VH-VL binders against Carboxypeptidase Z (CPZ). Designs and how they scored, part 18

Target 1, 134 residues: Carboxypeptidase Z (CPZ), of Homo sapiens (Human) (q66k79r27to160)
Amino acid sequence: NPAGECHRPPAADSATCVDLQLRTCSDAAYNHTTFPNLLQHRSWEVVEASSEYILLSVLHQLLEGQCNPDLRLLGCAVLAPRCEGGWVRRPCRHICEGLREVCQPAFDAIDMAWPYFLDCHRYFTREDEGCYDP
Below, E stands for the ipSAE of ESMFold2; O stands for the ipSAE of OpenDDE; V2 stands for 0.75 times the mean of E and O plus 0.25 times the DockQ between their complexes.

## First folded at step 15 (VH-VL; framework fv_sotevtamab)

Design R1 (from Q4 with heavy chain S106D; at its last look DockQ between E and O 0.54; V2 from the best seeds 0.00; counts 0 for: pae E 8.8 > 2)
Fold by OpenDDE, look of step 15:
Structure R1 (fold): chain C 134 residues (1-134), chain A 122 residues (1-122), chain B 112 residues (1-112)
Amino acid sequence: as target 1 above (134 residues)
Amino acid sequence: QVQLVQSGAEVKKPGATVKISCKVSGGTFSSYAMHWVQQAPGKGLEWMGRIIPIFGTAKYDPKFQGRVTITADTSTDTAYMELSSLRSEDTAVYYCARGDYDFLYDYGMDVWGQGTLVTVSS
Amino acid sequence: DIVMTQSPDSLAVSLGERATINCKSSQSVLYSKNNKNYLAWYQQKPGQPPKLLIYWASTRESGVPDRFSGSGSGTDFTLTISSLQAEDVAVYYCQQYYSTWTFGQGTKLEQL
């Protein structure tokens, strides 16, 4: 837990942490997030109105329960990133890549592309960069 | 208060197609999924399918798959259920009912339409 | 599909007495992540649409009298009416919404 650490993990950005208040991410393993999120949303109103959030909220029904909650929580790590000790934590790339491999057929089955905001390369970091498993 | 208002009773011949509407008033249409439930006379409730209006994606019970089509018009806050190749066994009251589409907060079907009787007879 | 089975199919209860309806699911409707049971109870009176009574297995819908209660977890659930009232005569359905949506066959509750 980096909350008491003086050094910033390589995968962390300085931030002001706020209470996590996002319905579809209420079961996340952390209780604090920050603005802007990894998609540069700057308020709950913007997040909740976003297509990304809406997708996460309907994900279980769209994929018929497949890959949930793991995939949803992956999205939550982007829409409401983990914030601890004044630092934003980034989710692990290998987790994203693994889930994409496993869950791709579920998306293909409904003729839906892998969500852009779950770009494993863009929003996720390597293990050696201090990432966490969402 | 939120209300679901369905179209009127229908009488159809075998082989025909029926399309029922369900209009939402007093609340948000896009914030919920819309379900359709069949109830034959003196029988129980049977889920037919649902649509998530925001995405236009429908899911059907295998029993009705291929004959039922559920659609939504977000501009009019109206959901539709179309049932083709009607049989006498399709004689039933059909209900629309809303439900949350978020799995974490789904608490069942809290608002129902008044029902639409469809009679299939030669 | 998850199959829901109610018991009994019908029962008659005297006014003021306890009514108990059971519902069994063919597989668990308990979500391990939030520990909630995706189980609802509905009441349907003749000529009316169903009315939601209980959700999450034990939470009463707004406006539902206290005499109605839901209990159970996993695969076995119970709807209890502590003191039957005349207006409680109806058909009751359990429903799972864990995987797709399926109803029990219904239980007809009559006044004895």
Scores: ipSAE 0.206, ipTM 0.770, lowest interface PAE 1.9, mean pLDDT 91
Fold by ESMFold2, look of step 15:
Structure R1 (fold): chain C 134 residues (1-134), chain A 122 residues (1-122), chain B 112 residues (1-112)
Amino acid sequence: as target 1 above (134 residues)
Amino acid sequence: QVQLVQSGAEVKKPGATVKISCKVSGGTFSSYAMHWVQQAPGKGLEWMGRIIPIFGTAKYDPKFQGRVTITADTSTDTAYMELSSLRSEDTAVYYCARGDYDFLYDYGMDVWGQGTLVTVSS
Amino acid sequence: DIVMTQSPDSLAVSLGERATINCKSSQSVLYSKNNKNYLAWYQQKPGQPPKLLIYWASTRESGVPDRFSGSGSGTDFTLTISSLQAEDVAVYYCQQYYSTWTFGQGTKLEQL
């Protein structure tokens, strides 16, 4: 680790920020994202055809109004991660964990597993690592 | 454009089972909710249930009390509705309808099948 | 379950006159976080499947004439036909899709 800096070298997290173009995510607090996303999708066409995006787009109907918009915005942070100043910002793990605790019963009621792409330990980071609330 | 084509009319005895098909052509099947609606002669529309084919999740109106089963076959882009323990009051036209639901762009049930008459007679 | 009640059960309106159909839900169908009313209107002519006219309470479906308009919020909704045409003779249904999917009992619109 370089003397005089507390961070890892930033080159591994560098990103080209592009306009966020997902209609299901249009109420996100940010306007820019990057590719590949956290699921390794490389284009809007791939994202829009994905089962992950389709779930987010029908979430209100599927869960009969429960957990929306919070779960949808959490998923948006995975499919269209916030990008600013040439860097991808990671969404907060504790937000994911809190939402899972509250929302797990809604998935149980329809006999559906918690979505794999909302794995709080895989795609979400801690506050001391500079996360944001999606 | 998107079309929903249903199977033909059926005549059944009380206590029998009917299974109606709804084939989607000219559009996306897997990610749209597929609804089933009953309309008795001279009466209004009654929602029976729906399925979201890509997730395989179905939901039913309690009025049918476990008599309805809705399924989907994504290899043939076809939804099915099966109604068991038929009664005289189940004589009706049965519609399939597509629901397009996005929190920004919910269009209601925008495409309907032609309807399938089921007659239940003793 | 959200009960949808329409009024009147039937009405007769002269060509060129305004027709007004009311719909009341037993619970609010407004989702406060997006400020959308999950309320649709359908037209059904004899021997035909229903046709979507209005969604989100006030948004016209593509190809629906401007004389059709929807209004209201929460629990009280109105379908208005500003100048009745002969082809508008039909049964009209409101439908909520906020929690499950339920239809009103229908309103028969006839030419006076």
Scores: ipSAE 0.012, ipTM 0.622, lowest interface PAE 8.8, mean pLDDT 85
ESMFold2 (binder alone), look of step 15: mean pLDDT 94; pTM 0.956

Design R2 (from Q4 with light chain T100R; at its last look DockQ between E and O 0.62; V2 from the best seeds 0.69)
Fold by OpenDDE, look of step 16:
Structure R2 (fold): chain C 134 residues (1-134), chain A 122 residues (1-122), chain B 112 residues (1-112)
Amino acid sequence: as target 1 above (134 residues)
Amino acid sequence: QVQLVQSGAEVKKPGATVKISCKVSGGTFSSYAMHWVQQAPGKGLEWMGRIIPIFGTAKYDPKFQGRVTITADTSTDTAYMELSSLRSEDTAVYYCARGDYDFLYSYGMDVWGQGTLVTVSS
Amino acid sequence: DIVMTQSPDSLAVSLGERATINCKSSQSVLYSKNNKNYLAWYQQKPGQPPKLLIYWASTRESGVPDRFSGSGSGTDFTLTISSLQAEDVAVYYCQQYYSRWTFGQGTKLEQL
C-alpha cells in the first residue's frame, strides 16, 4: 500500500506535467497530471494497481448510485492531480466537504468509512490557496 | 466471444432454496459486474441484484432483499444466485447479465446468459 | 429508485412503417459532467434473453441495424424503428443504469 503524506500538501507544487491517462478519470476537466500523485504513486502501473484506484472505479456502483457521481472526481484529483504550467494544483476543500456531506449517508448505508484518500483536510486546500473545483 | 452459460432448469417446492450458476467464458470475469434479472412468465424484466467480483460485494433490490444471495467465484469465473423461501410467485426465468462497473463506461447489460427456468410448485 | 415507464404497452405496426416507443424516467438519468444519458434499450424475442440495442440513449450496440435509433435526454426517451422488419417483432424494454438498475414494463411490438 502506498504511503500517504503526513502533512497537508501545499496548494501548488512544481512538477513536470504529463498527459492524463486514467480510464476512470477520463472525464476530468483537465488533461495533464503529474507523478508522483498526492498518494506518492510514481507511475500509471502503480496507480492502476492501487486499491484506491480500484475503489474509485467501482465507487458509483458500490454506493448504488446513491451519491453524487462527482464524488469520483475528488478521487481523480488525488490519484491524478491537475498539472498546469509546471505546477500541481490542489482541489478545493470546501468542494470535498460538500460532497462528503451529501454522500456520507451512502457510505453509512453500506457500512463503509469515508475513504482515507478523500480526506478533505489532508489532500484538499482552501480557496485562498489557489485550489480548483474538480 | 464472451458467453454467459447458466445452469439448467430447476423444479422446487415452496419453501425450498434454489441456486443458479452463471459461468463466464471468452472474457474477463473480474472486470465486470454480474447482474441477475428475474422474468416471470409473460411479465417484464426485474433487476434482482448484482455483484462486483473484484470486491465480492453484492447488492439487491429491496424486493428480494433477505431471500437472495449473490456470490462470485473468481477462480472459476462463475457467479451464483441463491433464492430461498421459494414461493409460487418466484416461478420465472432468471438471467445473469454482464455490465461494466465503472460509471464512465457503463453501457447497460451487453452480454446475457441463456436464462434458467425455475418452477415452484407444490 | 428511479421508475421507468414505457408507452405504449403494445404496438402494432405494418411492415416498412415506423415504430415508436417512448420511455420516461421518474428522475433524470443525465450526468451533467459528460452529458451522457444512462439509458439503454433492449429487444427480447420469445424464448430468448434480452439483447442490448442502444446504450447512452442513442448509441447502437455493435451489430444492431441502422433502422434502430434512440433519442431523448434527461427523463424522456424514444426508441424508433424507421422501417419495421418481420424480425423486429419482439418486446422492447428501456432501462436506466444511472442509479441502480430499473427496467420499463416493456412494450410489445407486433406486426399488423
Scores: ipSAE 0.834, ipTM 0.913, lowest interface PAE 0.6, mean pLDDT 94
Fold by ESMFold2, look of step 15:
Structure R2 (fold): chain C 134 residues (1-134), chain A 122 residues (1-122), chain B 112 residues (1-112)
Amino acid sequence: as target 1 above (134 residues)
Amino acid sequence: QVQLVQSGAEVKKPGATVKISCKVSGGTFSSYAMHWVQQAPGKGLEWMGRIIPIFGTAKYDPKFQGRVTITADTSTDTAYMELSSLRSEDTAVYYCARGDYDFLYSYGMDVWGQGTLVTVSS
Amino acid sequence: DIVMTQSPDSLAVSLGERATINCKSSQSVLYSKNNKNYLAWYQQKPGQPPKLLIYWASTRESGVPDRFSGSGSGTDFTLTISSLQAEDVAVYYCQQYYSRWTFGQGTKLEQL
């Protein structure tokens, strides 16, 4: 990094930003993302065909409106991570952990495990690492 | 252009079971929740339950819990509602209905089956 | 669950006159991020399934005559028929689809 610039936070990665094109994520607070996403999908076709995106798209029906929009937007941050100014911003772990605490009962009520792609330690970074709230 | 076609009217005796089919044509079946609605004569619409075929997950209104079973067959794009231990109060028209699965693009229940009259009489 | 309450339970209106049906939800059905109210209106004639008239509180479904209009936001909604036609004699339902789908009890509209 040149003189006079701060170190990049660990939660950010250098990337080429592209337009977010997932209909289920169109209400996200950002409109640019990158490939590969946090699940290593490399194209919109792969994302849209994925079981992860299909789950996200039906989540409202599945949970009968519980945890909407926060849980859906959390999943959007994994499938279409925020990209701004050439940097990928990772979603905050504490947001994931808070949502799991309040939303796990909704998954239990339908005998469904917490989605693996919402693993709070695997895909989400700490507050002190420069994360954002999706 | 999606169409829901239900099985025909049925006459049943008290204590019997009825199973109504709802076939989807002209669109995707698996990801859309299929809802079932009861309408007793002269009464309003009453939600019974729904299934999301891709997950096989059914959920029921407590009023019907224990007597209703909702299933789906993805090989024939057909949902089924089975109501057991029929009573005279179950005489009604039964509808299947659905809307878009995506919260941001849902228009409510824009597709309805034609209805199936079930008469429970001695 | 979000409880939907309609008023009146029934009304009689002369042909060519205005009919007004009210619907109240126990919780807001407005999603602020897209500014849409997840509220629909249906018309049901005898022997027929319900037909969608209005969605997002005020958007007419394709093929619905201009005399039908919806208004309101949050918890209070109105269906208006500006000039009643004989074919409009039916039962009307409001329905929220913000969460688990629930219906109002219905309003029977009769020709006076």
Scores: ipSAE 0.622, ipTM 0.827, lowest interface PAE 1.5, mean pLDDT 88
ESMFold2 (binder alone), look of step 15: mean pLDDT 93; pTM 0.948
OpenDDE, look of step 15: ipSAE 0.800; ipTM 0.910
ESMFold2, look of step 16: ipSAE 0.601; ipTM 0.820
ESMFold2 (binder alone), look of step 16: mean pLDDT 92; pTM 0.946

Design R3 (from Q4 with heavy chain S106D, light chain T100R; at its last look DockQ between E and O 0.67; V2 from the best seeds 0.00; counts 0 for: pae O 2.6 > 2)
Fold by ESMFold2, look of step 15:
Structure R3 (fold): chain C 134 residues (1-134), chain A 122 residues (1-122), chain B 112 residues (1-112)
Amino acid sequence: as target 1 above (134 residues)
Amino acid sequence: QVQLVQSGAEVKKPGATVKISCKVSGGTFSSYAMHWVQQAPGKGLEWMGRIIPIFGTAKYDPKFQGRVTITADTSTDTAYMELSSLRSEDTAVYYCARGDYDFLYDYGMDVWGQGTLVTVSS
Amino acid sequence: DIVMTQSPDSLAVSLGERATINCKSSQSVLYSKNNKNYLAWYQQKPGQPPKLLIYWASTRESGVPDRFSGSGSGTDFTLTISSLQAEDVAVYYCQQYYSRWTFGQGTKLEQL
């Protein structure tokens, strides 16, 4: 781009956006995602068979309605990250951190650890890096 | 087609324990919450609790807490409900039932076992 | 804990007439993002397990006659049988499945 316009990110960071096809994520605020996802899954078949997706699909029943929909949608942002105009957008770290604080008691009540794929520092980025609120 | 087949009728004395099985055939067991429902003769349906077999987590209605234990065996696709310290008012039909595991597509309890009569008599 | 209350407890209706059963939840069972009410209706005949009639408050289960309809939203729901048939004599239960799955106390529908 010309001087004064947003610089194009490195070619390795670009993505092809595809329709979001995960039934457990069908109420997400966006309609497009990409492969590989943030867990390096490369197809819908792999995602749908994954333990991460299975947890997300039962999460409402598991927590008896607590943290719905925010926590499930946070997980959707990892498994089906938002893809916009050929670029992957990462979910915001502060949203993950806030949800962990609010939702940790629900996991404690069933003696379950916080899910590893919702590690707020591993899969979530800072607001100044162009993240979104899932 | 998913079917829930329960163990047969039981006759028990007060203070005893009963354990009812519910076997799933024709579908997936592990991810689906299995619910247990009590119905005393001439009375309504009362939810007792449920288990999600893949996570092994059970939850109970407070009125049954402390006397009921719900378990699952993923190797045989079978859920169990055990009720201890039986009283005459526990005489009832006990049902297992399930719906969909995914909240966005849950139709309520669309699959029911045939019921198991437990009679508690002195 | 969502408490479900039905009214009336018992109802007698002549064949061919309309039957109406009400159900009230202590909390909303509407999920705003999909706009669905997590409310079901069941029919139970003697010696049988309950049979699902209506889910999502107003969606008829496959094979259920079109004389059965459900309506309402949030906390107030209605099951309507537009023209009672003899085989509709049964006990009817509403049930929420938003959280912990709780049942109404039941409504016995009898033929006048």
Scores: ipSAE 0.593, ipTM 0.831, lowest interface PAE 1.7, mean pLDDT 89
Fold by OpenDDE, look of step 15:
Structure R3 (fold): chain C 134 residues (1-134), chain A 122 residues (1-122), chain B 112 residues (1-112)
Amino acid sequence: as target 1 above (134 residues)
Amino acid sequence: QVQLVQSGAEVKKPGATVKISCKVSGGTFSSYAMHWVQQAPGKGLEWMGRIIPIFGTAKYDPKFQGRVTITADTSTDTAYMELSSLRSEDTAVYYCARGDYDFLYDYGMDVWGQGTLVTVSS
Amino acid sequence: DIVMTQSPDSLAVSLGERATINCKSSQSVLYSKNNKNYLAWYQQKPGQPPKLLIYWASTRESGVPDRFSGSGSGTDFTLTISSLQAEDVAVYYCQQYYSRWTFGQGTKLEQL
């Protein structure tokens, strides 16, 4: 409910919130998301068919349980961004960067690059911009 | 109903290569992972590896790493397991089994093939 | 790899009696985020492929009789058959699917 909101957080975008209905992100700490997501997907069908979503769904198997659920939830913050009070919340960049540092060896071990949709600079915001820890 | 139908029994000599197929019918192929499990005569079940057809990526147990190759053909809904450098110890029944690839919804291997006997003898 | 160890290796139980099979994992297969145990039980009869009985440690697969139940959490799990039937004679396997897939060595259940 955006009523009573005096100002917009710097890291938030105006949006219509909808119920989160993405199974691989069902354990997210929030229950509402919005379209388009941070990758500009505009429907659940598009999200679920995306390579990004598929990667997140198999992430635990690929990394043999390493970096999960933190890394998966990082992806969920992008594919199904948190929506509250009519605003899209952005995940914290430092969390992304920290996880990349910790999890990079796991990706290297399987000769896989850090996912592009987890670009810490592109999809994540600084702490002073009102980001949240996914 | 979903069924996994495997290719027939094989007899091979040591050093040879065997390739077994597993065809999915009555359901989706790309929505699941396909596992391969070895069972030597009178012994237990041993996971060999799996493939996620939609991704094309396979993972193997270290015991079989280097000798086993798992592939999938989404156009024919068929998974394959190739085992090279066969030895007598590879004499076993090999099963394909379906499982979910989503960690949050993985509930084990719910559909199994009938098994394929591979006999390795001189 | 997570090692699964069953006990006993074999047991004989009279018809109508309770059968209990234990399974221990070398590390926890409990996922802390969803509090689910990535543990399954399978039944295998001679000449047949394994059949999934229980998943998530305690959820029965469709079509599995009520006399089968799974319990436990973390590293210790139990499969119970409350009243053994003749058709229950088989080898039973536990399996973790938390990290890769590994089976217990199996427990042969015979009729006494």
Scores: ipSAE 0.035, ipTM 0.716, lowest interface PAE 2.6, mean pLDDT 90
ESMFold2 (binder alone), look of step 15: mean pLDDT 93; pTM 0.952

Design R4 (from Q4 with heavy chain S31Y Y107E; at its last look DockQ between E and O 0.68; V2 from the best seeds 0.59)
Fold by OpenDDE, look of step 15:
Structure R4 (fold): chain C 134 residues (1-134), chain A 122 residues (1-122), chain B 112 residues (1-112)
Amino acid sequence: as target 1 above (134 residues)
Amino acid sequence: QVQLVQSGAEVKKPGATVKISCKVSGGTFSYYAMHWVQQAPGKGLEWMGRIIPIFGTAKYDPKFQGRVTITADTSTDTAYMELSSLRSEDTAVYYCARGDYDFLYSEGMDVWGQGTLVTVSS
Amino acid sequence: DIVMTQSPDSLAVSLGERATINCKSSQSVLYSKNNKNYLAWYQQKPGQPPKLLIYWASTRESGVPDRFSGSGSGTDFTLTISSLQAEDVAVYYCQQYYSTWTFGQGTKLEQL
């Protein structure tokens, strides 16, 4: 999406963009994020200390490599949301739902519930709302 | 520099249990996973399992599942590997090895313990 | 689990000559998002623990001589010693750490 657009995407919120500086999300497809994130964290210190971030950083290991490593990127989209042109972009719900379907057995295998901060309905938006693929 | 120091050699009888320790010094314990690797005499390396100390979550190779228990004590920066129902085939050198638990930063096992010989004989 | 297969099982090379060890994974260990291969090479000398030589298939660990190099992607990998030194006599292992952790069976490198 061009940064110069005057129109607010339906799935975007006005925000001040900052450089993405999160270790476990360094491979995100975007370079800018914003505070507060979708979990209302307001600083890197808070994010990095959060249980959500810690879980995200060990997620692939916890799931014993039985899930797509891209699952982590869903969490990154929530903990460090994409910011472009002064707007927060939302990740696509169908991507979240697809990964959940694929990865659910891995969670079940370790008696772990799908993380609340990866709630596809709560934090992800439909394609017609201008979402992006994380 | 980071070092992993393991407990000393063990001699056990079949059916017994052995517990080996691996202490981390000169570095952080919580930012890494601790792996255990078995090497029988003249044989290759076999991954046994690992623990992520910050979560206390262990994963085991199916070959050792049910007999091996890996634990971690974050207060002492020490990981443990317990192997029960010992058999002659368990005679081996056991290594602890450190690796990053973050998938994006996994660079293999960069620090190894000196190894602990476990001899199982009647 | 991903199975790692090395070839050859043993290799004898003259000093100063090139040594080549191959490693094949039963599944790709390449992560498409960062284009990194989760493949490591280890050197083990008698009575010593393994030593990490190469990670990410081609990145040398700190302190590893330049004569050691790793190459390959996906499922096929190679460790090369450009000019064998006496101290390079050892057993070499490849390892994938993409999904769980598995080692190759090892390659014994001897001096001819």
Scores: ipSAE 0.540, ipTM 0.864, lowest interface PAE 1.0, mean pLDDT 93
Fold by ESMFold2, look of step 15:
Structure R4 (fold): chain C 134 residues (1-134), chain A 122 residues (1-122), chain B 112 residues (1-112)
Amino acid sequence: as target 1 above (134 residues)
Amino acid sequence: QVQLVQSGAEVKKPGATVKISCKVSGGTFSYYAMHWVQQAPGKGLEWMGRIIPIFGTAKYDPKFQGRVTITADTSTDTAYMELSSLRSEDTAVYYCARGDYDFLYSEGMDVWGQGTLVTVSS
Amino acid sequence: DIVMTQSPDSLAVSLGERATINCKSSQSVLYSKNNKNYLAWYQQKPGQPPKLLIYWASTRESGVPDRFSGSGSGTDFTLTISSLQAEDVAVYYCQQYYSTWTFGQGTKLEQL
């Protein structure tokens, strides 16, 4: 049980921080991330070819700018999570929930479901757990 | 380089339908929004609508809603704009145009088709 | 929707003189995270499609002569031609691409 202990994480949970190199995420407020990402992509080539990344790259066009443009950065925090000192910072759940409230009508207007990789309970954590505010 | 090649000029009667093609060559098609712009003689540029081919859904300016259908065929890298119930005021040059799909790197509409003249003759 | 308004509707300028065209948007086209204004300028000559001149309010497209410059931020923008050439006689459009695409009504530039 890793709960309550401060130990070196297992190899499966270890983070090596690398430079953020995603074109669509170049305006993120941090410059280091890790592989595998929160969706288990293992390389820049895999991320850049992924449906998730393609969606983020066209998101502004798709929604016609009808909601907060920072929704893209929320997705960036899932695909390229902030990495600091060997630790991955998941994006904050309350930011996801706030953006979903504002942006859900834009998705409804085009009959599109909220993206699965932006599920606020799966990929996002609480502030008291050390989350990143994208 | 990416090029947009449109179908040729058309002469139509009032009440008819016109369908204009816009073929993309020298680049990718599926995730770039393709926009359609009307320019009546002596008038300015007027946005009609757009499609993002990979998603298949189009959006339209309310002025054209109900008469315009924008579609895409990813097997031929071709977008189409169909305007029905033609009126004399629809006499115009119609352009397809696009820019970069990425909001951070968009340079506006840097790629334009050559234009298609549609004449609606009473 | 963001409405784009140009002024003047037309102007005449002598060869070698400065031409100035203004564009105003109904709301800001500045994205604060990258500090870029999503505003473009186009030149259109009769029988031709529009040609991109300026993007991000002030960045010149490749191959555009340096006599063309753009300035402004937020809601107020200017296209300047520092020394008019005969080939600059055209209609000029501003366009925002922050939220959908909307064009100004155009400005016809004539040789005086």
Scores: ipSAE 0.571, ipTM 0.828, lowest interface PAE 1.7, mean pLDDT 88
ESMFold2 (binder alone), look of step 15: mean pLDDT 93; pTM 0.951

